# Designs tried in a protein design chat: VHH binders against Testicular acid phosphatase (ACP4). Part 22

Target 1, 367 residues: Testicular acid phosphatase (ACP4), of Homo sapiens (Human) (q9bzg2)
Amino acid sequence: LPEGPLVFVALVFRHGDRAPLASYPMDPHKEVASTLWPRGLGQLTTEGVRQQLELGRFLRSRYEAFLSPEYRREEVYIRSTDFDRTLESAQANLAGLFPEAAPGSPEARWRPIPVHTVPVAEDKLLRFPMRSCPRYHELLREATEAAEYQEALEGWTGFLSRLENFTGLSLVGEPLRRAWKVLDTLMCQQAHGLPLPAWASPDVLRTLAQISALDIGAHVGPPRAAEKAQLTGGILLNAILANFSRVQRLGLPLKMVMYSAHDSTLLALQGALGLYDGHTPPYAACLGFEFRKHLGNPAKDGGNVTVSLFYRNDSAHLPLPLSLPGCPAPCPLGRFYQLTAPARPPAHGVSCHGPYEAAIPPAPVVP
Below, E stands for the ipSAE of ESMFold2; O stands for the ipSAE of OpenDDE; V2 stands for 0.75 times the mean of E and O plus 0.25 times the DockQ between their complexes.

## First folded at step 11 (VHH; framework vhh_8h63_2)

Design i3 (from g4 with S27F Y31E Y52W; at its last look DockQ between E and O 0.66; V2 from the best seeds 0.46)
Fold by ESMFold2, look of step 11:
Structure i3 (fold): chain B 367 residues (1-367), chain A 120 residues (1-120)
Amino acid sequence: as target 1 above (367 residues)
Amino acid sequence: ELQLVESGGGLVQAGGSLTVSCAASGFTFSEYEMGWSRQAPGKERELVAEIWSGGSTYYADTVKGRFTISRDNAKNTLYLQMNSLKPEDTAMYYCAAGYEGDYFDEFDHWGQGTQVTVSG
């Protein structure tokens, strides 16, 4: 059935462009890092700010008819992880989304917009995987110890040895994460117009991307993808659904919840939805959940609301409309609940430390 | 090159105290998430405590109230104060570092460990 008007939106986005998280020993740009990255490693760059401002402007245009042009605290809630780059990204995004927060606003009309956060040790909603969750790491170990995974790694033994020689970085014990850090450094440098080392050919970059995709697949995909999601992206998915349920039950004016977070947050959500596409979410990538009034028969397929998804992973192109597997858009809310249930924490809870505990508290919802 | 060097391990009687430390070099220490893990003989490595760059801390249930993690960013040093030690705390204690936020939230580097032995 055709979709009606929007009634609620949840947005999850990755922070903007940042400096590399680390340098490798033989990086030809290492000694000038303070000049190249004046705010420091891992910090949001000027390009990252621009990307988030652009994302905010896109959101303004997309939701012009739905969201007030001015910020209203009862309509919008913004939550970030407790990192400078995600907090700054949220602020830059809001400057694009709301005119009174935009750069150059007259002082008499400028209005700060709150971005909420929690201490990193307490952020069960947006930080995945938690290092403190042994059950998740048991599931991850099952995936990484599987014969199929080990055979793929063995095919890269020669490549990884050459990578150690070119970078001076030992890959022993942590080959995929350390290879990912090399790729991250190279991609950050390339994005800022720096020449790559001669050994970082297109073939090397492609192989690093393939290694990263294997490791991401182990983290959010099979085996036992739904069980992994219950401990990761399913928590956030459950909170998104719970926020809408609360809005409808209590008649709240809340229209939009925004989450400023990381690539791993988006990857974990994609895993929970069965929508991981084999790629890392780029800077400022945004996954949107759009809840609309269903104009058809409310007694079927979960009442009068549908859920549609979009994924903005490239500002040069229109956002990708996504469909939950098994539910072509517009997906009735009841069907959406049914299909995502295996990936969401069960009502009795899941245990990071044993078979089961008392119910895990629901992921935090907005006030 | 990133290096983590633990020290301060040794033999201690049950009920005693011990401080282990980890000297870090080759990275911007104040920007990294740090932690302690331990591995007893025949057991899997387990997380003991974490301290994030902003100072937030986490402790495993088995050590809460007995262990304190801290960091001195000026000295690039991580500490674990262990009080009321029990024989089951006997393990190799490893310093770990990670850069949370992008990619998965896992420790990226490990020290060689320092042995703590608690006699009963």
Scores: ipSAE 0.463, ipTM 0.753, lowest interface PAE 1.7, mean pLDDT 86
Fold by OpenDDE, look of step 11:
Structure i3 (fold): chain B 367 residues (1-367), chain A 120 residues (1-120)
Amino acid sequence: as target 1 above (367 residues)
Amino acid sequence: ELQLVESGGGLVQAGGSLTVSCAASGFTFSEYEMGWSRQAPGKERELVAEIWSGGSTYYADTVKGRFTISRDNAKNTLYLQMNSLKPEDTAMYYCAAGYEGDYFDEFDHWGQGTQVTVSG
């Protein structure tokens, strides 16, 4: 399909580089954590700021012909999770995207750009209500009880046992997320030039990554990936589509919606799209939805709008064009709706079952 | 080692009030999301309330307006004030903890629980 003009963009990106989320009892750097991470654990680093600024600049370049050079509140809407690292990431990104917000801008010309947020407890769009959704846990249980998962887990029992001795943590029989946290700590430390313990060999790191991938797969992959998505990434996907639909229907001037979020947000969204690639989204990774009008006859071409996806996961390379499974890029919007319908919550919402039988309503659209 | 120890459970008459507490140790309490879950006989464990490090709170619809979750970071203690208790609130109440951050949001640690029984 010949591509027509760009009419709407939705962006979802992970925050920039951060300090470790946690330490572990036998962490050799535990006692100097305050020095190593002056802003605290889990907080955005200077590198993180840089990464997001760069992403913003990339976006500026990509959408130079599409966006006004100055920020317009009617054209661009930014929402962030209510975390310092994501809020700061949004700010840094916008500083790259709009020159008026750029660092070093003359005071007389400097204009701050608003970032919207909701309380963490109320954020069902970018954080997902996993803890409060028994059905989701049932689905996870199904995944974790599967033979493949259990076999893999059994294979790592010895590894986890050894890791317990190295870290001082209880890991065997515990959620694999604990092992992931160890990996997170080690990776953050390594990325910032800190020596790792001798036991944290490349093989150990690799194994931890595999364990993490298994865990993530349980969350966003088979079995019943679509149903899981309805409770997580599909909500965000639905919101993105709803925003576009609303903008088109009402003739709103909104051109871009930006979401500053987390790796889990992207993972869930990838799961909803069937595009999880087995890798954790790196810092400042950006998944984009580009809506374009078709230049052809809508009656003949099955619609007048197409959706193109891209994933920027490496600043050293061009964004990866993505294709929705079953739909060549660019994907006709109607086809896109059809193919993603199983992963999106129905209009009446999705029930979490159990004591929380209330359906999760569709995520709110931007004002 | 991370430990969560619940206390304060007991028998209370319907309409009464009770406060359960959770003493946390072995981790930086202030950096954790904390929550209360409960499990009644024959039922699945359900989230009752949650409080984030920033102080935001969540309540299940069944307890909203009646229960209050709070935390004292200086004391490494989580609280659940339960008012207007009903027989259906009878359950083992568990303290839960989880890291606030990236990756899917789940509690990672649980206490042994404290029994709350509400007589009709």
Scores: ipSAE 0.315, ipTM 0.712, lowest interface PAE 1.6, mean pLDDT 91
ESMFold2 (binder alone), look of step 11: mean pLDDT 84; pTM 0.850

Design i4 (from g4 with D105E; at its last look DockQ between E and O 0.62; V2 from the best seeds 0.65)
Fold by ESMFold2, look of step 11:
Structure i4 (fold): chain B 367 residues (1-367), chain A 120 residues (1-120)
Amino acid sequence: as target 1 above (367 residues)
Amino acid sequence: ELQLVESGGGLVQAGGSLTVSCAASGSTFSYYEMGWSRQAPGKERELVAEIYSGGSTYYADTVKGRFTISRDNAKNTLYLQMNSLKPEDTAMYYCAAGYEGDYFEEFDHWGQGTQVTVSG
């Protein structure tokens, strides 16, 4: 009874299943990589297309009463990072969300749907962290030089030394991203039915996952988690809130903004929300923001609108409803602003963040 | 495993030009995003330019219009052409590489650096 109809939805999702991003020197599968991954390293697989089509169908069903059954350009805006896999994921998702507009539909029904992007180096909205942000890297260095990080790293020195022998990579004293790359390659190969090397036991995989979790925590968590978020996931969070504010202020018919991006995009956003759960978002994972009109009189902090969150990280189960810490769903919009403020860029901006980047361009001025 | 070696640094007068190069070996160069970073004494390392595997480029505002990054995938070589050099461009210049992909996108391969010193 407290919540009324949907007014606006923002969705952030990871691309579908992909080929490994890299190989390591002693990878037993590297000699046949062009056969195994005919579209190339890092490219979206047929399974990735299926996962995104399935996500689109889920969104169609979830928003059946809210979103027109056919694509209407004024109702939906789709933004992707400038990668083949995220652009293709957005297209596959949209084929599920708007099935009569999909490629292969009868000629009278097929309608192309634009997916917007910006050059990779200019994407301050969806790619985090930016390598051009010195302050973020100062904060990351503080985290990686901290005693707790260094003690864990020292505890893994023996493991990393042995992993050097098995992989041919230099790992001891090197960035933990290198160990993550080994894990990523093994997981991609396993998902596609390739046998793992004997040394890649369940214990090795668990240790690699623990190393990755430590490194993720340094990127989005303490120390100074809120300041890190201001330079990363808080930017996207701020854009989501600003997009809704713009839609309301200008009376726009826009109902949905969709962001096709990466695991790091979702991790940074989860960090900004205080909702990081210690796990990497799986392929096609989707974090949704649902804005609804309030049914009663405005609460002290809520006004007419509430915000609810869901996280779809397993297509076999219903999406997980999430609550912002300190605001049980449905969270009044005013309270949502207050609780997220420390993690969002201040109004005057931050060192590395340029002017606010809207998810959609402003309406043109008619001459 | 990828190994990066810079060369071409030296002393130049203000307003002059210099090209630094980075030779890559031990892996398929064309799979990497490449970049140049620099570090002056007492300063943080600063990203100067990067070139993505698809060929698009980024330049820091302090060098835009004066520096050009390029790559020759057949020769496994990265270049930085530096024109209209200023004393504030004085730094150790580092070649860097990383994969574009999921996870946090930091460079994870670095050269030893080549010194560029601008007098004037």
Scores: ipSAE 0.592, ipTM 0.823, lowest interface PAE 1.2, mean pLDDT 86
Fold by OpenDDE, look of step 11:
Structure i4 (fold): chain B 367 residues (1-367), chain A 120 residues (1-120)
Amino acid sequence: as target 1 above (367 residues)
Amino acid sequence: ELQLVESGGGLVQAGGSLTVSCAASGSTFSYYEMGWSRQAPGKERELVAEIYSGGSTYYADTVKGRFTISRDNAKNTLYLQMNSLKPEDTAMYYCAAGYEGDYFEEFDHWGQGTQVTVSG
């Protein structure tokens, strides 16, 4: 049966291009960091703003027939993590999505669009409470202690040792996120035309990327990927579904929910969906959920709503259609619920302290 | 590389107060999210408190209402004010730091710890 009209959209996107999060002791650019990154480390760059503006424009085009040309608070809700780079990214995105907020708009027509946020400590939706979740760390430990992980890690001991000498960091025997941070610094520098040290060869970068992928896999992949997801990306997934359900049940005019977030947010969500592709989400990457009514008899078809997923990870290409494992697109909503249930927190919540401790309640639904 | 050095630990009587401090050096302190963890004998290390970007704070349920985490970026110092101390609070207290934002949230830097002993 043919698909009916689009009825709800949820978008999760990474912020735009940013400065490095950190430097390393032997970084040749360390002393001029303030000049190179005038807004500071970790902050959105002009390029980042551009990327998000472009993403917004893309979204405007994609949803031209779906969204009103003007922003309506009852139709579109935007939430961001409470970081400058994500808040600014949201603003830039919205400037692309709605002409009234676009750069260069006449003052008389310019209207700012609200971006909602919660304190970082309270953000259980877009920034997962991993540090405060011992259970998550246990799960992660299981992954990192697994033979496959250890074997891979052992293979990189020599590499990491050399990298220690180049960077001045302690890396061997340390969490792989340290190596990731080195990669982040180098990639940011390279992206902005800064010369990399001679030791930071393409091979070194490639190896760092592989190490990063291993680390990410431990976070969002096997073993116990679903349980990890319940503590992370599944929360967001559950919220998205709950928002749709609420909107449908109550007949609310809400059409779109947008989440301005981080690479880890997307990765966690991908993990929850079983769609991690082994790559770090690039800047301004956008994962979308599109809910459509099914044209037909709901009683006969097992439901009247389908969910389609897309992933825009390259502005030079069309978004990638994604399919939930076990459910070809478009996925009937009921089937979608069933297949994602293991990755979503149960109604009673998930405990960060094991089965005998208090559970973290499900993430709240957008008001 | 960021270095963290804890101080202020000691012996305190139950019901007493103590402030531990963490001096940071070697990197830009303000770029880090900071936290305190503790480890009691025979127990796993547990997060006690954390101060996030923007100044929001987290406290473990066991210390909520009694402990206060704060930071002075000008002094590159993290603090943990501990009030109404209990024998159960006896532990090695560690200062921890992690980069904000992207990737998976972990502490990347740790101090050597300062011992807090509560008698009662």
Scores: ipSAE 0.731, ipTM 0.883, lowest interface PAE 0.7, mean pLDDT 92
ESMFold2 (binder alone), look of step 11: mean pLDDT 81; pTM 0.821

Design i5 (from g5 with S105D; at its last look DockQ between E and O 0.70; V2 from the best seeds 0.60)
Fold by ESMFold2, look of step 11:
Structure i5 (fold): chain B 367 residues (1-367), chain A 120 residues (1-120)
Amino acid sequence: as target 1 above (367 residues)
Amino acid sequence: ELQLVESGGGLVQAGGSLTVSCAASGFTFSHYEMGWSRQAPGKERELVAEIYSGGSTYYADTVKGRFTISRDNAKNTLYLQMNSLKPEDTAMYYCAAGYEGDYWDEFDHWGQGTQVTVSG
């Protein structure tokens, strides 16, 4: 069936390159961190800004026919988690998406664009309060106590013991999550040209990546992947679908919603979609939802809507088109609702969240 | 390196109040998410309250309105003011810290705990 025009877009992206979140105890670079990371640990780097500007320019080009290069507040809503790096990433992205609004424009057309946020503790949409949700912890415990997980953990006993010795980081209770923190620090340092310790060989890095993939799988995958998603990425997925539903029901001029967030936000959303690919989303990775008219039923005035997905995880290549399992793109919206329903919270709500929270992105839009 | 030392626990009559505190060292305190969890005998540890580096707070439903978490970044100290205490609040109370970041948002370090016992 022939595709009609684009009518709505939702974008979820990870912040750009950042300094390491923390040093591990024996980190050889810990004592010079203020020199190496002048903005501080966890803060967006100059490279992170560049990555987000580049993402914004990609979005400008992709949506040239759909979205005016002039920012119009009734047409675009931007929400970020309440972190410097995600707020700054959103701003850098918007400078690329709306270049006439960018600082330093030769046409002197700078116009600040609001990036909305909520306090971290209240952000149920883009951050999931895993520590405060007993049901999610029950589900995670089921995954971590499963034979497959325990067998893998046992197979890494010697490796994890050596990792404790090399890093000084205790792995008691949460070995795989803490191993991820080591990998994150090493990868940030390597990306910025710092020498890795001799113990951090390519084999060690590969093992840390395998450990991270198992841990991510426990968080968003089986067992009970759909129920885990109802508490996590399904919340955001529901909000994306509800935003489009509101736009159509109320005739709103809103055309694009952008979410500046984290790797875990993308991972949880991928989990809800059944599209986790075994890798951590790189900096500035972007998952896009594109809603288009479907030219199928002339008698009803306007066709049905389809949903297409793309995943931009490498700026050197075209974005990867994705298909929902069981629905090759472009997926009819009704089928998309049906297939994602098990992963989305029910209308009456779920543990830890209460009734369905569909409408987070609206700040009041003045017509 | 990171150290969290709780204090201020003790015996309190039901309906009473108590403040527990946590002295933190070995990290940039103002950049960390901090929290209190508790564990009663035979039960799993449960989250009581959190305070994020930006100042937003979270409370478990069982303590909301009765407990107040706060932090003093100049003194590297975390507090939990506990009012209208009930016998079910009896537990070992643990200070916890986690760095705000990517990945899954769990606490990375824990103190040894301070016992709070509510009689009555």
Scores: ipSAE 0.574, ipTM 0.826, lowest interface PAE 1.8, mean pLDDT 86
Fold by OpenDDE, look of step 11:
Structure i5 (fold): chain B 367 residues (1-367), chain A 120 residues (1-120)
Amino acid sequence: as target 1 above (367 residues)
Amino acid sequence: ELQLVESGGGLVQAGGSLTVSCAASGFTFSHYEMGWSRQAPGKERELVAEIYSGGSTYYADTVKGRFTISRDNAKNTLYLQMNSLKPEDTAMYYCAAGYEGDYWDEFDHWGQGTQVTVSG
């Protein structure tokens, strides 16, 4: 399809490199954590800042012809989860995206760019109300009780038992996210040049990664992936589409919406899109939606807008073009709506308490 | 080892007030999202309230305006002030903790619970 001009972009990215979220009882680095991570556990590191700055610069290059060189509040809207690491990531990203916000800019020219946020408890867009959604837990239980999951889990019982002895944690019979947290700690430590315990061998790390993948799969994959998505990533997807529709309908000057978020945000969104690739989004990973006008006859082509997806998960490589299952890129917008409808909450909202309970309304559209 | 120990439960008359507490140990309390859930006989466990590290709070509709969740990071203690109690509030109340951060928004740890009984 001959593509016309870019008319709207939505970006969702994970924050940059961070310190471990937690330690474990037998962590050899536990006692010096304050020294190792001076800003605290879970906080963005200098490397994280760098990564986001780089991502911003990438985005600047990608959208040089699309965005004004200066930030315009009417053209670009940035929302972040209310976490230090995501807020800082957004700022770092914007410093790369707009020269006026770049580090080292003359004071006279430096302009800060606003990042919007909502309280964590109220964030139903970039954080998902899973804790308050019994239905989601039911769906998750269904996934975890499935034969495939149980077989895999059973195969790791011995591994988890050993890991308990190494870490001092209770892991057997517990949610797999506990094992993931161990992996997170180890990976963060390793990434920052800290020696890992002898037991944390490459094989152990690999196994932990597999366990993590199983867990993530339960969240975003079958069974009932679409229904799970309606309660999570589909909300964000719906908001993105709604923003575009609103902008088009009202002729608003908004060109770009940026979301600074987490791995789970991206994973959920990938799940909603059917694009989960079995990997945890790396730091500063960016999923993009590009809306373009079609130059062809709208009547013949099923619409005058197409959606293209890209995923930048490695700064050393070009972004990966993504295609919605069942819709080759670029995907006509109408087709995109149809294919993603099952994963998006309906107009009346999605019920977290069953079919007869109050539904959670769709996430609001950005101003 | 991470431990959550609830206290303060008891028998209270309808319309009365009660405060339950949760003493946390074995982890960095300030890094956790904390919550209260309750389970009544024959019912599923339900989230009552949550409080995040930043102080934002969530309340179930059934308790909104009546219950107040708070935390004292210095004391590693979570509180739930319950006012205008109703017989429907009768349940085992559980303290819950989850890492504040990446990955899925789940509670990872639970206490043993404290029984709250509201007589009508």
Scores: ipSAE 0.553, ipTM 0.819, lowest interface PAE 1.0, mean pLDDT 91
ESMFold2 (binder alone), look of step 11: mean pLDDT 83; pTM 0.836

